# VHH binders against Glutaminase (glsA), part 14

Target 1, 327 residues: Glutaminase (glsA), of Synechocystis sp. (p73903)
Amino acid sequence: MGIGVNSDPKVVHHQSIPKPNAMAIANYRAITTKQWQTWVEAARLQALNGKLPQYIPQLSLVDPGNFALDIGDQNGIIYEAGDTDLTFSLMSVVKPFLWLYILHHRGWQWAEQKVGDRPSHLPFNSVEQLEQDGGYPRNTMVNSGAICLAGHIPGATIEQRCENFLTWLNHTAQCQLWLDQELLASVHSLPNPRNLAIAHLLAAKGYVEDATLALETYNQLCCLSGCLKDLFKLGLMLQCPQPPLQPDTTARVKATMAKAGLYEMSEAFFRRTGFICKSGVSGLILACLPAPSPTIFACYSPPLNEEGNPVAPLALLEFLAEFTSRN
Below, E stands for the ipSAE of ESMFold2; O stands for the ipSAE of OpenDDE; V2 stands for 0.75 times the mean of E and O plus 0.25 times the DockQ between their complexes.

## First folded at step 4 (VHH)

Design c2 (framework vhh_vobarilizumab_d1; at its last look DockQ between E and O 0.80; V2 from the best seeds 0.70)
Fold by ESMFold2-Fast, scan of step 4:
Structure c2 (fold): chain B 327 residues (1-327), chain A 118 residues (1-118)
Amino acid sequence: as target 1 above (327 residues)
Amino acid sequence: EVQLVESGGGLVQPGGSLRLSCAASGFTFSSYGMAWYRQAPGKGRELVAGIYSGGSTSYADSVKGRFTISRDNAKNTLYLQMNSLRPEDTAVYYCATSTYPSGWTDYWGQGTLVTVSS
């Protein structure tokens, strides 16, 4: 005799957001302008020891002192600093929105056949992790998962696939992203043998139909570019989704970000802070912060740490977490 | 123990020049990025110029084209060459560094006063 679990395979199973080890009541609007200014200067000081990525030439040539910060909620901006007119590529920050696109258009039951939702303990571009997992991507926030999903965007060409995704994202988030053609040429100027190996392994194991189509679509999505206001609106879409976008779909994306959004540090950081984050190699962190009003943190600073996470945005989140835990 | 000691501040007429120096000790100077900050009375500290790991530099928009940051790793010294000085450049100028990622401590000098007035 057993307790039988009888589930219809068409019934959608929803993922719960992991809970942090401790949660503090946060009122970010109570934080003074002087406190924010102090944290910004300390974060920028730490960024002096960060490094620009060398494997994408255009990103290696940006001003390392570039900085822009928005923190806010649906009622507006709480604090703003730096040069908010600076433009940057999303890079890996596109991955949560690619996941959202696939979940919205294909549903979870289809998506789980192509990609997992488990944390990774190896680097974001690890071929070794994908080999260990038999070609099934660990999660949507590592390169293998994102390349896999990019292979399933509808469109007759790479360009039409990118345009279909871009049009949907701009309309849904009410933002003005564009494809940076110069950055795309820069990405193509140096070989990326790890991403190429990932794409071929996905095709060999049947997770994508065309390795080149999947990889080149992914490359175009990473080169989608915008300004701080666009990044903030992307965060607002995750925290405060509007119909036809479903709250359960954004909750699933945020659950994956909590597990894998900051590479190897993701779970530990989420467990300690409650912050749900995604970083990009151009210098971005987008974060969903726990608060009585759902709060968005959007920050740009190019210098990266050894894991590939932006130094100054991460330092700001650390200061914010420590302040909140003391108050 | 890490020490940063600034020198070269003083009173200068608008349009004049000053060169600030920061003598560093107690750490492997060449391994760390260095910065100049300034603080005017009643205001927060502002990043003026940075020299990053790998040798790239950055400047606040207000000082671009007028100020130049440089370093001498053999002498453990950071410099700020300030040209075409303006009354709004009046501030205490601080040399600063962070031990990130080897540690989590930020170090500041005592500051050197620059007054642009005539």
Scores: ipSAE 0.633, ipTM 0.863, lowest interface PAE 1.2, mean pLDDT 88
Fold by ESMFold2, look of step 5:
Structure c2 (fold): chain B 327 residues (1-327), chain A 118 residues (1-118)
Amino acid sequence: as target 1 above (327 residues)
Amino acid sequence: EVQLVESGGGLVQPGGSLRLSCAASGFTFSSYGMAWYRQAPGKGRELVAGIYSGGSTSYADSVKGRFTISRDNAKNTLYLQMNSLRPEDTAVYYCATSTYPSGWTDYWGQGTLVTVSS
């Protein structure tokens, strides 16, 4: 398939999550402890072939052997491994929750004027994709969409905008996330000409009012940090929304994750497995695993593959997919 | 055929040092990360140290500051320098890797015994 077959940047359609009617129905609680241990060992051996992101100084100094895994549902943890008290930044894993925030507070009618809900066929940070689409971001899982939405968080200052989002997210998901000021300083020390170009193009085309405010708010959201328990609770919020969150709103966020949450591999992976994922360059994958036992997979392992997805969490999801296809 | 052969184990007093080697063959050694695991009697295998394909290293908390993993790509050899040894370091030590030319496959050596006692 080619790039940009639908050239109208304002044309967007909501894609519902395909029902996994060809997949076996899984009971994740039936997987034995020995099987989990075998998979974790194999996944961590595969991660030896991953690399830390060299272009982000603070992330390049992280212990590559850090590992934490929780898999469970609203009734509790099914399996856990590693050091679940390790802390990490959300990075791109914040993007589904920014989308959720905007949809919840502004509604779909407003949101579709600012950002699309279609896959991108160029890299997640592509200025070229945004130019081809006249400044209208393809979706919220790529940088252009996330920067655009960050520019629409209410607040008198960048700090108040981040605090408004953070306070809402912590309350709604019952998390204890925080803004990592040291990581933010590291981000400020980095040249990021692609994100800067994206922010300027968004402002020039009228999708944000102020490029600097949008970009810096986005930078702060990416530096929101927590531990595995927080990541699990974020997943639980998507799988089991409680009032005032509407189920249609979380369903739309998951639909976007299914088509765009794992960079270039998103659509193929979702079609093959039914797993709805978002990865982040800190080494995170948050995944929603399908019915009849809706399950949350939250995993931290810093080494990344060439596409920027964490090696060990992806390997574990592949093992799960193989298991569910047989059982 | 991939082969991993450990050597350098033995009996050592607490506080002593040992250097383990792992000779690797049958794959492009420089292309893959490597790890040392250990297994004490009656326990499962545990990760001791890893050297990742990008050059970064990782250590279990129990050995951090005392053990150093390294590799020599010209000799296809992985090393573990173990200093300040303690009785709880007594175990069979294994080197391990995972390769991907046709699908992920784990490879383990036969192990070398390290005994730390008086």
Scores: ipSAE 0.608, ipTM 0.873, lowest interface PAE 1.8, mean pLDDT 88
Fold by OpenDDE, look of step 5:
Structure c2 (fold): chain B 327 residues (1-327), chain A 118 residues (1-118)
Amino acid sequence: as target 1 above (327 residues)
Amino acid sequence: EVQLVESGGGLVQPGGSLRLSCAASGFTFSSYGMAWYRQAPGKGRELVAGIYSGGSTSYADSVKGRFTISRDNAKNTLYLQMNSLRPEDTAVYYCATSTYPSGWTDYWGQGTLVTVSS
């Protein structure tokens, strides 16, 4: 009577992110202005075949030619291009910072009860995945995870919850982000049935107390807006955390970004380029190199590819990765 | 092979108009965004106007209200209508496209010279 050792398949092999090969710290400061210009030009050409999102009216009306780039480190900007005075909404780019906020205030032991840290093979707005997972969000970079965490921001009202987060973020990152009320109105003008379903499922399964509160808070967080300087500072906060932020907290956020920041393409992109990224539907990519490099890449270009990632910023990161591989 | 051939450049007086054309071949023209760039003597290349694959257009601030980018997919031709030309518009104008997402290759024409002078 052979006791069949039921190998419990649940060993989620925490595939240790392979230690990035000693990625030769690319000296980006050695790159000539001409080379930067060439890459920017090429990236913007690629963006001609991107598309603006249609499901948020205000985002569909932006100039697809908008472009802004900052790349730098703790010592300052290495290269800048485009119109850095342009304003934009963070949209999904807020998710790492929401994650950071929760980790900082609640800790990872609390957070892991509410949200996972596994890659998604389904779209970021998948209800089906959440259902399959019993209402437990796969990670903090998909909508289910973000909505879940948004539901746990302290505050008496939705507005107060957003304000609490915003105030903390602005203070911690030294940003000047603000809530774009017009964009929020635009978001409200076309309800998102998937997000609604996600929020309700989260509530039904006990991951949030109030579906409406969670979703609306998330919507407001997405509508936080700023300029390129703000985005760069947010990256700087992740790469060079200052007290009271702990390095392990930002490291966890960056690890999640590596897995899920570009949705389905995240892991492959990280392996290929070395960049950890977070993208947003407004046309943003915030990218960082892992330690020891403190490099921050902040780019705004509205045209998106089929996966929902900004085309021009991705192209630029590919150019940088290629440069690093050759030098 | 992808080919872009610009035409329509020439000498024009300030306040005049020109219409540039770019004949495209070697790819499905209608599926790709197109752009006009220009390079003035001693200056870098700059985007003038783009028509994106989705149909939206974008212009440099310096040419807004004066230039219009358009396309005729049946003729595989890109156009740039330039009105109210200024001396500072003097440059070689280039037609350009990219292969994204089928690739990461950029294609440029040989350019056409536009000279705005009294």
Scores: ipSAE 0.737, ipTM 0.901, lowest interface PAE 0.7, mean pLDDT 93
ESMFold2 (binder alone), look of step 5: mean pLDDT 83; pTM 0.839

Design c3 (framework vhh_vobarilizumab_d1)
Fold by ESMFold2-Fast, scan of step 4:
Structure c3 (fold): chain B 327 residues (1-327), chain A 118 residues (1-118)
Amino acid sequence: as target 1 above (327 residues)
Amino acid sequence: EVQLVESGGGLVQPGGSLRLSCAASGFTFSSYGMAWYRQAPGKGRELVAGIYSGGSTSYADSVKGRFTISRDNAKNTLYLQMNSLRPEDTAVYYCATSKDSRGWTLYWGQGTLVTVSS
């Protein structure tokens, strides 16, 4: 057991792990480069047990060995590993930023009429949950909530709506995201029947005006793509918002991520670690970590676990949670 | 309980070939991803090749096109076919897996030495 990387990794003990409101006095800069390297190797080994998503053809064809990691704060990068020039689609990582866009432009009182802010105990793409709720989405991190909000982005066409969102996001985060047209074509090649049913139910119940417009706008937003630096800047925008973006607005987005950002494991993971996360099916986890300096974790590794969360990024967050619980 | 036993290492001339084997026991081999790592004298351990539980493979850029990872689930055996060997491929080669998908436990073999020298 003493051989290899950290072959006897620290055991995460539930009673020593900080609560969501606990002040985490984690000093991530105290972690040695050798320790980071050991964790990265262990996480990448874990990724071998994961699978690529088969329901989006272009994502099923990526190199599963792709990896990129940034952890840092407003003062700069604490640790960086992997290939930082790799590009990837945001997929569900776009959802917090769509929520932020709607809150910033429309306000909470309007948004509350269209989408809830409570956790879901059913899968992120559950039509049954939406039916039981009378067409009112549980929260903005499930597909129904995001499709609903996408239907309310202003613009004369689907393309203009996507462009209005993209221009705002790039300007506000100071990043360089683009719409991956090839990936969008791949999404169109295998239509998602659950998302189609969700969009039609939202329209039938009056939460969106046009099911097709809402769904197709949502599809374009999920295909927005970038590199590790872009993902890190998106996290920095959530942790260190600049005017005219309001701190209360980013706090609301982060609260929803804590409840629903990692599918079924979201609330339990946040409660145990204090980490606020959002995953995407392309292999992304973006996380806001509690620390004296607001810290961002941005990680890309395509293989997913059974729940749809990226294996290697999640393993790294578990190592960090163990470090935080002991320091 | 998990055991990984590497074999097939040895001394080989530059341009030569070797086939490494790893005999696995103590877990349901077919359900887990497997990897070959190597550690050169005085250097850190690096991933050489991986074969994912879904069947996909990945290779380090330095070995791509020269090495081939494969598995025989009926025999609980992992292989690494190494062709066009170079002096810089000299290292102890380790078979590795992780039984726990949460990253709690990593399993390594004892390694097999590959020396590429004239």
Scores: ipSAE 0.156, ipTM 0.632, lowest interface PAE 5.6, mean pLDDT 86

Design c4 (framework vhh_vobarilizumab_d1)
Fold by ESMFold2-Fast, scan of step 4:
Structure c4 (fold): chain B 327 residues (1-327), chain A 118 residues (1-118)
Amino acid sequence: as target 1 above (327 residues)
Amino acid sequence: EVQLVESGGGLVQPGGSLRLSCAASGFTFSSYGMAWYRQAPGKGRELVAGIYSGGSTSYADSVKGRFTISRDNAKNTLYLQMNSLRPEDTAVYYCATSTWESGYTFYWGQGTLVTVSS
């Protein structure tokens, strides 16, 4: 394992973000508007080779040319492009914030009984990995971990659980996320046999009490929606937490993102770039970038690559990483 | 390897029409998305229209309803039908693609000039 990698989730004093092969600490404000425009043009061209997800009908019908980008820090926006009024669902981008919610309210000693903090080398929706691990989810960024944690949000109903989470997240991040009921209906319109199998396995092994409540709560959380400004504020909450959020709690969430936020490519990408990312199948990447001022990258572009990562946001991060490694 | 050659540009009066063509070679044309970009004097390049390998299309708001992008996979040719042309459409128009055959390389044609003037 590399320096700072901790495979034991119970060792709180040695929980650290894996160290990159090269630390790309850059002043992103030094990048010209012309350079940003060139990268945006190239990334949008690259997106023409991507595909929309087919297993959620509403996501399959969005305009694949939709695009929005914010890069900035606590001092404000460094660069902005595209249509900032576009709305989108968080999908898997909700997972870091579900992890943050559970850590904040229940603490690590409780959480480690339900979910691990180790990288997965199988797809994000792998039933086979969960079976091999005896029903104990590998980490919070795979579907099994997030479904497990969703099962432990307090509330008498699925709707109350979602509302408790949403109210906390909107207040803490100072954003205005909302549950997209039409998207939720779309999610329910087609079977998802892998997530169903995951939820039942978690219940059979005792990690959640009710498979249906866990899965349906998770489905509602994935359908939480917002605009680019909301996504940027979620990133600010991770990089610049305000009391009562503790810096060690956000650091643990970012450590898990570095290991598993971009599916199978997560560790390799982080080791090469130092960028901490989470992607979602609606076309989102939210990233925490190393800099003298902690920087947020928030980008929306629906077309996905074969791994399920958004093509244009990933291309932009690759351009940025190459630029910072040269300077 | 990849070559893109645009044609069909010229001088046209406001309200007129032009059809641009792009002849593509050196890659499996039908497997890749294609785009038209333009660059007006003193401005950066902007995406005008895109067409995905499956045939779905996307347009910049400024050209929706006026421009139509299409492709002929048998002829390895991309088209842009431009109707109701305006002076602000004056630009060099570029055919573009990206391929993953050599690690996501971006390719542009030489450009074709469109001038909309009375």
Scores: ipSAE 0.012, ipTM 0.425, lowest interface PAE 8.5, mean pLDDT 85

Design c5 (framework vhh_vobarilizumab_d1)
Fold by ESMFold2-Fast, scan of step 4:
Structure c5 (fold): chain B 327 residues (1-327), chain A 118 residues (1-118)
Amino acid sequence: as target 1 above (327 residues)
Amino acid sequence: EVQLVESGGGLVQPGGSLRLSCAASGFTFSSYGMAWYRQAPGKGRELVAGIYSGGSTSYADSVKGRFTISRDNAKNTLYLQMNSLRPEDTAVYYCATSQYSKGFEQYWGQGTLVTVSS
C-alpha cells in the first residue's frame, strides 16, 4: 500500500487504509451485554418522564411500559431486549418507505416537482409552514410531504392504493406488515383539523388531485402495523438494499431522514452523532447507524417527549453516541 | 444530592400485604417519573411498576391487579401497595427515578428486602 502520483493532474491517488480508531468507533459488536443491559434499564427509567399521544385514542391506551429493542446488521442481531412479540403501528415511520416507493417507481426528478427535501424548523403537522411554502411540502418526513406522496400511489380506491404499497413493501423488505383496521377506526374517531387543512391546501395548490383520497390513503399507511422483526427488516432494506432497489435511491431516503426524521432536532442530532433516524408517535425509532458493517437500530417504547420523539429509544441513541465518541 | 431511601420490607405470609415507601430528596420530585424494581436471588432486575410525572401508571403482568404504585408529591414519597403476595414476589425492591445525575448516572435506592414465606 502507499500513495502514488504521476505527472498527469487527472490521476487519482491510491486511498489510505482506515485508521484503527475509526474501526473501533463503529464496532457495535464490541459492546458488552452488561453495557447494553445498563443502557436499556436507564432508558426505560427515562421514559417515565414521557407521555402517550392523546389525539389517537387507541395509542393513548397502550401500556407505557412496553419495550422492545433490536440492534443488528446484515450478519444478524447484535443485541435484543424487551418483548419482541409486541405489535405496533408504524405511524410516521412509514414515511421513509413511502418516499422510497415513490423514488423507486417514479424517479426523483418527478418526485421533486411534488415535494422538497429541505429541513423544517416547525412541527411535523404545521399548516403554517405549508402556507409559507405556497403549498409545496418542505420534505417527505413532515405530514404535508407524506400526504402529498400518498396521493400519488397508483390505485382506483384508497384501499387499492394501500394494498399496492403494502404488497410492494412486504415483498421488498421480506416482512409481514398488516393494516390495523381497529387503529384506523380509532384515527377516524377524533377530528384532525391540521391534517385536513394540509390535504385541502395541497389540492388547492395542485400538488394532489383529491384531498380526501390523499389524506385517507396516508391514514391507512400510518396504520400499517408489525412487530420488531418487521421494523428491523425495514431498516435492512434501507442499509443493505437488494436489486431491484438502487443504493442511490436508499441513500436519498436516508439523506432526507438525516434532515427531518426526528422533527425539529433532526439536523443537529445527525451532525453531532452521524445517526440517521425516523420516529413515529406510536413509540418507534428506526435508525441507520454508521459503521464498517451498516447497522440498524429498531426500538419501541410508547412514551414521547415534548417534541413527539420516543424517550427511551432516543436515550439509547444518546448513550451509543457518547460511548462511541469516547471509545 | 439525590437520595432515595426505601422502607417497609419484611417477612410476610403468602396472601399477605406490605406497603413499601421511598423517601426522595435532593431534586424536584414532582417533575420526575418514579419506579419500583425488584431483584430475586440469582435473577436480573425487573421493572415492577412505574408512575409518570403526569400520574399515569404501568405494571409488570406478574403484579397487575395485586400491586398499586402511588406518590405523594407534597411529602416527596413514592409508595408500592402489595396485596395477595406470593412466594415468587420474594426479592429486594428498589426505588428509582427518571432524573439523570450529572454525567448520565441513574439514581437508585439501596433496596428493601421482601420475603414471602410460610
Scores: ipSAE 0.371, ipTM 0.758, lowest interface PAE 2.9, mean pLDDT 86

Design c6 (framework vhh_vobarilizumab_d1)
Fold by ESMFold2-Fast, scan of step 4:
Structure c6 (fold): chain B 327 residues (1-327), chain A 118 residues (1-118)
Amino acid sequence: as target 1 above (327 residues)
Amino acid sequence: EVQLVESGGGLVQPGGSLRLSCAASGFTFSSYGMAWYRQAPGKGRELVAGIYSGGSTSYADSVKGRFTISRDNAKNTLYLQMNSLRPEDTAVYYCATSTFPRGLTYYWGQGTLVTVSS
């Protein structure tokens, strides 16, 4: 599935780029255990040059050597490494599933009145982008889009809205996510003036009814936590949706991930590799890989690069892209 | 040309201590994270200790509270202070780094043997 990202809105070029072979050749089960181990060691070494996020105190205190990796498909795990019992928060990895929830329950015609489906030209947390767009979020993978959608989850309270989303997600993905109350307290312990400004602008322009309800629901969703098995099952739900979840709905979510899932590098990375990804600041990348069988990549490693993407998971995806382009 | 040269290994009794050193050259040492790995006979390599960008450190559960990683940027040297050594710590110890954000661009030293006899 190379569909969903086929444009570069800023660049008109005539330079030849090598044709991607990744989509034609990927047999991940043919990769040797020794090759996987070599890539894992190299990725973990690259992570030494990453940094823990400082703007969420609980995330700044995690062991930077934490690591967990699953690659697999609907037939099971292809390769597993690290400590699979480690728990982590979804953070921005929740955004594709919030989008899926809204599309499933309300449909696209309702959703397009609240959020766009266009690439972002400014950073994912830009207040300036939202102002230029009159309060209409560019897409669901930027903070403004996710905060907007969180404001439309049904429920009488913030807690009930979070519970309704969590219950649906756990049931649909067959996972066991939970709300990390200590992490939520940590998120509240430092101000986030950018997200606050976004929430107020959305309310002022009529895209959400209550800025506080939208923002606080979003904060709770970002603090939903689980283990590697849960993250892998979330990926299975995107790649292999089961009724009543429609394949067209998951395809739309994946198309948005291809445009904006890895911040500024999203569109270029997808165009080069065919990999559809979403990162989270806790150290997660969840990826949908083009292969003869739909393949899921789920990886946890806390150190982040300058863009805010996890170093080791991204390095592993680069190794896989290079391998599939050559084989 | 990146070079990493380990020293300080040897034979020690259980409960003893050793200090390993890694002399680094060919790159801007202070700008990169560094790690100690070990490989016991018949086993794969494992991460023992890392010193990350920003000064954070990590340790394998098996060595927490016993081993301390440190660095001297003026001397381009990485250290591993190993206390309360156990027979299970017997391994070749490797100094390692990566100087690039992409690809298989990482460097290992030759290793130094640590034997804890019992």
Scores: ipSAE 0.447, ipTM 0.788, lowest interface PAE 2.3, mean pLDDT 87

Design d1 (framework vhh_vobarilizumab_d1)
Fold by ESMFold2-Fast, scan of step 4:
Structure d1 (fold): chain B 327 residues (1-327), chain A 121 residues (1-121)
Amino acid sequence: as target 1 above (327 residues)
Amino acid sequence: EVQLVESGGGLVQPGGSLRLSCAASGFTFSSYGMAWYRQAPGKGRELVAGIYSGGSTSYADSVKGRFTISRDNAKNTLYLQMNSLRPEDTAVYYCATSTWTRGSYTFTDYWGQGTLVTVSS
């Protein structure tokens, strides 16, 4: 009698954009294993429409069929799928944690002198936006903001700065991230003229002291790597911060993620779903989901859409948004 | 309207070969990834092989080395070459794609009607 289940594929239909209902209680534990499996299958089909990033050679060579998913809260995993032993680089998913590091160590009053908190309507690597803003980065989730903040991590060398950040992050999140040296060599193998121009403009306008130090520190942070369990623990740190990390600090980070975490689609997606997300070009989405128990969504699937967001993780979030709007 | 029509299924003996075809219409075929799924009697639907819009391919472990997915963009046709067929490959085989619009946060999945493959002596 198994032939009567999933006779039709799960289709994500076009929805009118409702205002997120902050009073709606999402019960992700009520979702059946069969429903999760159906959504995972549909999301992986949608990923076939995506492409791997070509500007980082090591990322262009990964198996596009790779997949790993954890959804859970402080009480444990709600659902898990795929190959949870797969390792991946954080790439832009490091940006919320760099912001958190700076806010924790330097405070908001210092940080606002170096970086803004306004949404950007231009691409995440826009030199033109930074020029229009006089060298003052729009927010911490665009490359200019992250490069600026990386320039202010303490340390005598690029390596010491990366190590100081990594040690703090691993200790605070209770994870085991590591610097992928081969990926770092891959990042250096092709020129990135936009990030170079951003770093030089930040230095010319006085937002960082050393363009090369800022950019190369940022490059190392993007190459910090881990597995699904590490990504999930990073999400727990944002949703369920422990002393000495203050809840108002994680709240500021999540507010910026809501505005700018999914590139061009961030504001529209957050407004519709209430989901707070950050994507990375390695195929990651880390999301903070509204629920009575703060819920984490951690997903890895390399193929990206036209905006640069991972196709399968985004499709899964759309299925969850539909479920929570109907239940 | 998106339409996918499978053909090439049939009865084959173990160790035999079949080539499945999927004729696609109603969308810009070359811009979209394509997949073959199968559903065996009493089992759920499973992904067999995918071909991404950029040309990269992926396979289920159960068929890797035996099946080859390919496409002909000039003919709007997807293929699955099945070699060294086994009784456990008996299933209805489905052609599938997903379409999206730039800036759209929703996808629509399309499936063909299926073509039956029976591997039996």
Scores: ipSAE 0.064, ipTM 0.548, lowest interface PAE 6.2, mean pLDDT 85

